# Ledger of designs, part 10: VH-VL binders against Putative metal-binding protein TM_0123

Target 1, 252 residues: Putative metal-binding protein TM_0123, of Thermotoga maritima (q9wxx7)
Amino acid sequence: NFGKTIVTTINPYYLIVSQLLGDTASVKLLVPPGANPHLFSLKPSDAKTLEEADLIVANGLGLEPYLEKYREKTVFVSDFIPALLLIDDNPHIWLDPFFLKYYIVPGLYQVLIEKFPEKQSEIKQKAEEIVSGLDTVIRDSFKALLPYTGKTVVMAHPSFTYFFKEFGLELITLSSGHEHSTSFSTIKEILRKKEQIVALFREPQQPAEILSSLEKELRMKSFVLDPLGVNGEKTIVELLRKNLSVIQEALK

## First folded at step 26 (VH-VL)

Design DD4 (from AA3 with light chain G30A)
Fold by OpenDDE, fold request of step 27:
Structure DD4 (fold): chain C 252 residues (1-252), chain A 120 residues (1-120), chain B 111 residues (1-111)
Amino acid sequence: as target 1 above (252 residues)
Amino acid sequence: EVQLVQSGAEVKKPGESLKISCKGSGYSFTNYWIGWVRQMPGKGLEWMGIIDPDDSFTRYSPSFQGQVTISADKSISTAYLQWSSLKASDTAMYYCARLGEYSYDYFDYWGQGTLVTVSS
Amino acid sequence: QSVLTQPPSVSGAPGQRVTISCTGSHSNIAAGYDVHWYQQLPGTAPKLLIYGNSKRPSGVPDRFSGSKSGTSASLAITGLQSEDEADYYCGTWDLRLLAYVFGGGTKLTVL
């Protein structure tokens, strides 16, 4: 251990950075499992943690408005991704395995080897392992979702927008800060596309009844996707795998 | 200037039908949804439903689903709220309101209200 | 009864600061939906006071401010004036109901 502390804002990046660094440095997660990153506010203890951090790995795209004070020591993962690939400033980039493979993991790799040049070989190896895992996720996701190309998925939160788009599906989300239309317009759209809707999802932090009305109207059962891996996932690949499994179940 | 002008006060008996109106002016009527809000005497605001005048898409609050009908005639920039059979409990002030342009739902302009009194 | 809970009444003296709370749930405010505030003067139609949690329409003085955190939103009125005496309603979209919902309303009395 080099006596350095890296703070990651959300669990997906904690998983990636931890896997890349191993015991090279201390990695700390800021937003606790189960908490909603979009609603997260800094406690004094959190501020202290950030102040003491050697590096902060954050998402960007407005997910962490509280990091302005710490900008100099913060790497925003969203900066690794070409802006033209981002959708409506949707921050949920970590759920796109292509973003992870081509931009996020490579970007973090570069940042970390600069900070820990003595561990470049080890970090490189771990990065390759992650990418290898992502390749399998991409492959299996294509296989699973290919029959549903052009179909529509609905969920309460736009966390999987990039994911479904990559694999040829449309995600309609109910207004949650990432929509450019009213909730009524969104509902109208959902009902107009009722026949092409193949799955309905909510997130773990949302109550079970959150989609009760929509379930009734669509005559569909909702499933739970976990964008943050709050159920003990140990790797970003595992996080994606678990969600893929749920998606597959929903599509049956 | 954006304005919503509602029809005049109504005095009705239980069982009678009623249709009240809300005319929009000063803006493109088909570009904004029109909602209806009930306010019973001495009570708070209750969202009833809403209509997209462009294609007459409607949505109702669960409490008002099947109880009223919302419609619109875009040719005359007018939205309607109607009852097939009034009840005494329908006595209230009724407001029409325009849904704003913001990404989230809010009502930026309101009609002056239509008082509906239903009594035997 | 109301999906959004407001205190039935608040009061303050001229020049004081008053706050009106609006408590929702994970199906509305905490789901990330913006909270809006409406002012209804006695005998008049409601008027939009705050939209998008904290934005003021033209004509609304900066004495009025809105905020939200967690499952709740708040309307603050500084420099309270006699003309501020009115009913105030919060409103937002509710995901569970797929409907717009208002708070129960708060009667503000200026002493």
Scores: ipSAE 0.794, ipTM 0.933, lowest interface PAE 0.6, mean pLDDT 95
Fold by OpenDDE, look of step 26:
Structure DD4 (fold): chain C 252 residues (1-252), chain A 120 residues (1-120), chain B 111 residues (1-111)
Amino acid sequence: as target 1 above (252 residues)
Amino acid sequence: EVQLVQSGAEVKKPGESLKISCKGSGYSFTNYWIGWVRQMPGKGLEWMGIIDPDDSFTRYSPSFQGQVTISADKSISTAYLQWSSLKASDTAMYYCARLGEYSYDYFDYWGQGTLVTVSS
Amino acid sequence: QSVLTQPPSVSGAPGQRVTISCTGSHSNIAAGYDVHWYQQLPGTAPKLLIYGNSKRPSGVPDRFSGSKSGTSASLAITGLQSEDEADYYCGTWDLRLLAYVFGGGTKLTVL
């Protein structure tokens, strides 16, 4: 350990940075996996943690408005991704395995080897391992979702927007970020596309009954996708695999 | 000027059918949804349902599903609320309201109301 | 019984500030759906007072304001005037019911 502290804002990046660094530095997670990062406010203890951090790894795209005063020591993962590939201001970039493979992991690799040049070989090896895992996720996701190309998925929150788009499915969300809410027009759209809807999802933080009426209307059971890893997932690949498993189950 | 003008007061007996109307003017009728709201005497507002006049898509409140029929005739910019068989408990003021613009579901313009009295 | 809960009545003297609460749940307000407020003067149809949690339609004085936090929303009226005596209703979308819902209404009395 080099006596350095890295703070990650959300769990997916904690998983990645922890894998890349091992025991090279202390890695701390700011927002617990079970908390809603969109609604997160700093406690005094959190502020202290950020002040003491040597590096902060954050998402960007407005997910962490509280990091303005810490900008000088903050790396925003979203800056690794070409702006043209981003959809509106949707911040859920970590759920796209392509973003992870081609931009996020490589970007973090570059940042970390600069800070820890003496550990470059180890960090490189870990990065390659992560990418290798992501390749299998991409492969299996294509295989699983190919038969449903052009079909529609409905979920309450747009966390998997990049994911489903990448694999050729249409996603209708009941809310567009946190600025726009569900409208009658959205409900109409869902019901009009009833026959092409193949899955219905919610997130762990949402109550089970929230989609009960929609389930009834569509005659579908909803499933739970976990964007942050609330069940103790140890790697980013594991997190993606678990969600893919749920998606596969939903599509049966 | 946007206006919703409703049909006049109705006095009916239990078992009778009724169809009341709401005519929109001052705007493109097919671009805005029309909702119906019940207010029983001395009580609060109750959302009954809504219709898209463009294609007559309708959605009802669970409490009113199967109890009333909402329809529209876009050729004359008019929405309707109807009962096949009235009950005394249907006595109330009925309002039509336009669903507003943008991404918000709010009612920005209201009709003057139609009083429906059902008594034997 | 209403999905949205309001106090049945509030009162204030002219010039005072009054607030009307609207309490919902995780299927509506806390789910991120916007709250709207309607004013109904005695013997008249309701009119839109606040939309999108805090936005005022043209013609609505700035002494009317709306806010939302957690499972609740609030309507505040400053500089209370006699003409403000009316019934006030909050309304929003409920995802569980797939329906628009109103609060029970609050009667505001100006003393």
Scores: ipSAE 0.592, ipTM 0.808, lowest interface PAE 1.1, mean pLDDT 94
Fold by OpenDDE, fold request of step 27:
Structure DD4 (fold): chain C 252 residues (1-252), chain A 120 residues (1-120), chain B 111 residues (1-111)
Amino acid sequence: as target 1 above (252 residues)
Amino acid sequence: EVQLVQSGAEVKKPGESLKISCKGSGYSFTNYWIGWVRQMPGKGLEWMGIIDPDDSFTRYSPSFQGQVTISADKSISTAYLQWSSLKASDTAMYYCARLGEYSYDYFDYWGQGTLVTVSS
Amino acid sequence: QSVLTQPPSVSGAPGQRVTISCTGSHSNIAAGYDVHWYQQLPGTAPKLLIYGNSKRPSGVPDRFSGSKSGTSASLAITGLQSEDEADYYCGTWDLRLLAYVFGGGTKLTVL
C-alpha cells in the first residue's frame, strides 16, 4: 500500500477501481450500496472523507452535485465518454458495457497509472481482465436480446436506458426523475405499445406495488434489476451478469 | 374556433344497431384524442373510452369494454360511437369531447351531446 | 361507489364562498395525476372549468379556483352568483383501472 486513499462515489466504480488497484491503495465507497445516489447528501463525516482523499472518482452528469468543492481532486467518469453518445441528462453510464469497455475502464486506467506508475503493469493486467469479462457480457447480451430487437421494455427508473439501447430495445420509463408518479402520456404510450412490450422491471429499493397495475394489464410478472450491485457483487462484470440473468429470465 | 358537432337525437328499439358521430373542426383533428362520455337521465358523467384519430388506437373503460365500439375517420375529422344491439339501459345523453394539449388528460372542448332513446 | 367521491349537493347564498371536495385514492389523485373540474349548466353540455389542479381556461373567472392535496382535490367558488348554479364534476386518470374517472357530481344550488 502506498498510503493513498481513493474515494469512489458509487459502488460500480468502487468495484472497478478496487479491482484495478488491489492492495496498491485504500479504496473507499462514499454512497453506501443501500442508499440512493440521486438523493445522497454529505454528512460531516463524508466531507472529512472527501477532504482526506487523494483522488475522488465520480460519475458526473449531475449525479454528485456535492463535489463542487472537491473538483480539483475529482475525476468524472462521464468525461471519458463522447458527449454525443449521452442521452439527455441520464447519468447511468456504468450499466453500458460498451461505455465500460471503450471509455470508462481505459480512462480510469490512464488516471491510475499516472498516480501509481510503479504499479502500471499490474493495473494494466487488471484492466485487461475487466475488458475481457466485459467482452463476454457483450457477447451474451447480444445473444440473449437479439430475438427481441425492436421490442420494448418498461422500467420504473431509467437506469438501463443505455444498456437496452445498445442491444436494440426501447426502454420506457415510468418516471424520468425520482418522482413516484407516472405521467398520463407515458401510460398512453405503454398502452399503445402493449403488444411489443416484452418485460417489466423495477429496482430493489422500489416497492413491488409500483408495477402492480401494469403487471395486471400486461399480464406479465415484473422483475428486479439492481443498478448498483447491493447484494455483494465483487466485480463490475458480476454486477452486469447478474442483471443480464434477470433480464433473460424476464424474457422467457 | 374549435368545435365538436355531434349527430342528431336517435330514437331506437331494443336490438337495433346504432352509430352516432362527432365531427371536429377548427383544429388539426389527428393531433388530439377524442373521448366519449355517457350521461344517463338524471345521473352523472361516465367515461366510456378514448381514441387517437391518427392511428385509431382506442382505450375503453372496463365497464364499456365490449359493449360499444369507438372509431374514427380522420379523412373527414369524425369520431364514432356505435352499438351492435341496443338495450333500454343505453338510453342516455352521449357526449364527445377533445382531450387537451397538456398531457392530454382533460377534456377541453365538448360536443353538444346526442340523446339516444331506446324503448320498446 | 364512484372512484372519486363528491358531495351530492352544496348550497350557498349569493356572494358567499362554497367549496366542493373530490376525494380519491392512492391510485389516482395521490398517485400524482392532475385533477380537472367540469361545469355543467342545466340542459347543457359540460365545459372545462379547471385543469391541471388549479389552472383556468380562457373565459373562466378567477372566482373559480382549484387545489389538490394528498388524496383529495377541492374546487372553491367565491362571490357566488346565480349563474353558478350547476352540476360540477371532478375528473382524473386512475392508474389501477387504467381509465379516466369522474366524480359522482355535485349539484350546486344558489339560494
Scores: ipSAE 0.292, ipTM 0.706, lowest interface PAE 1.7, mean pLDDT 93

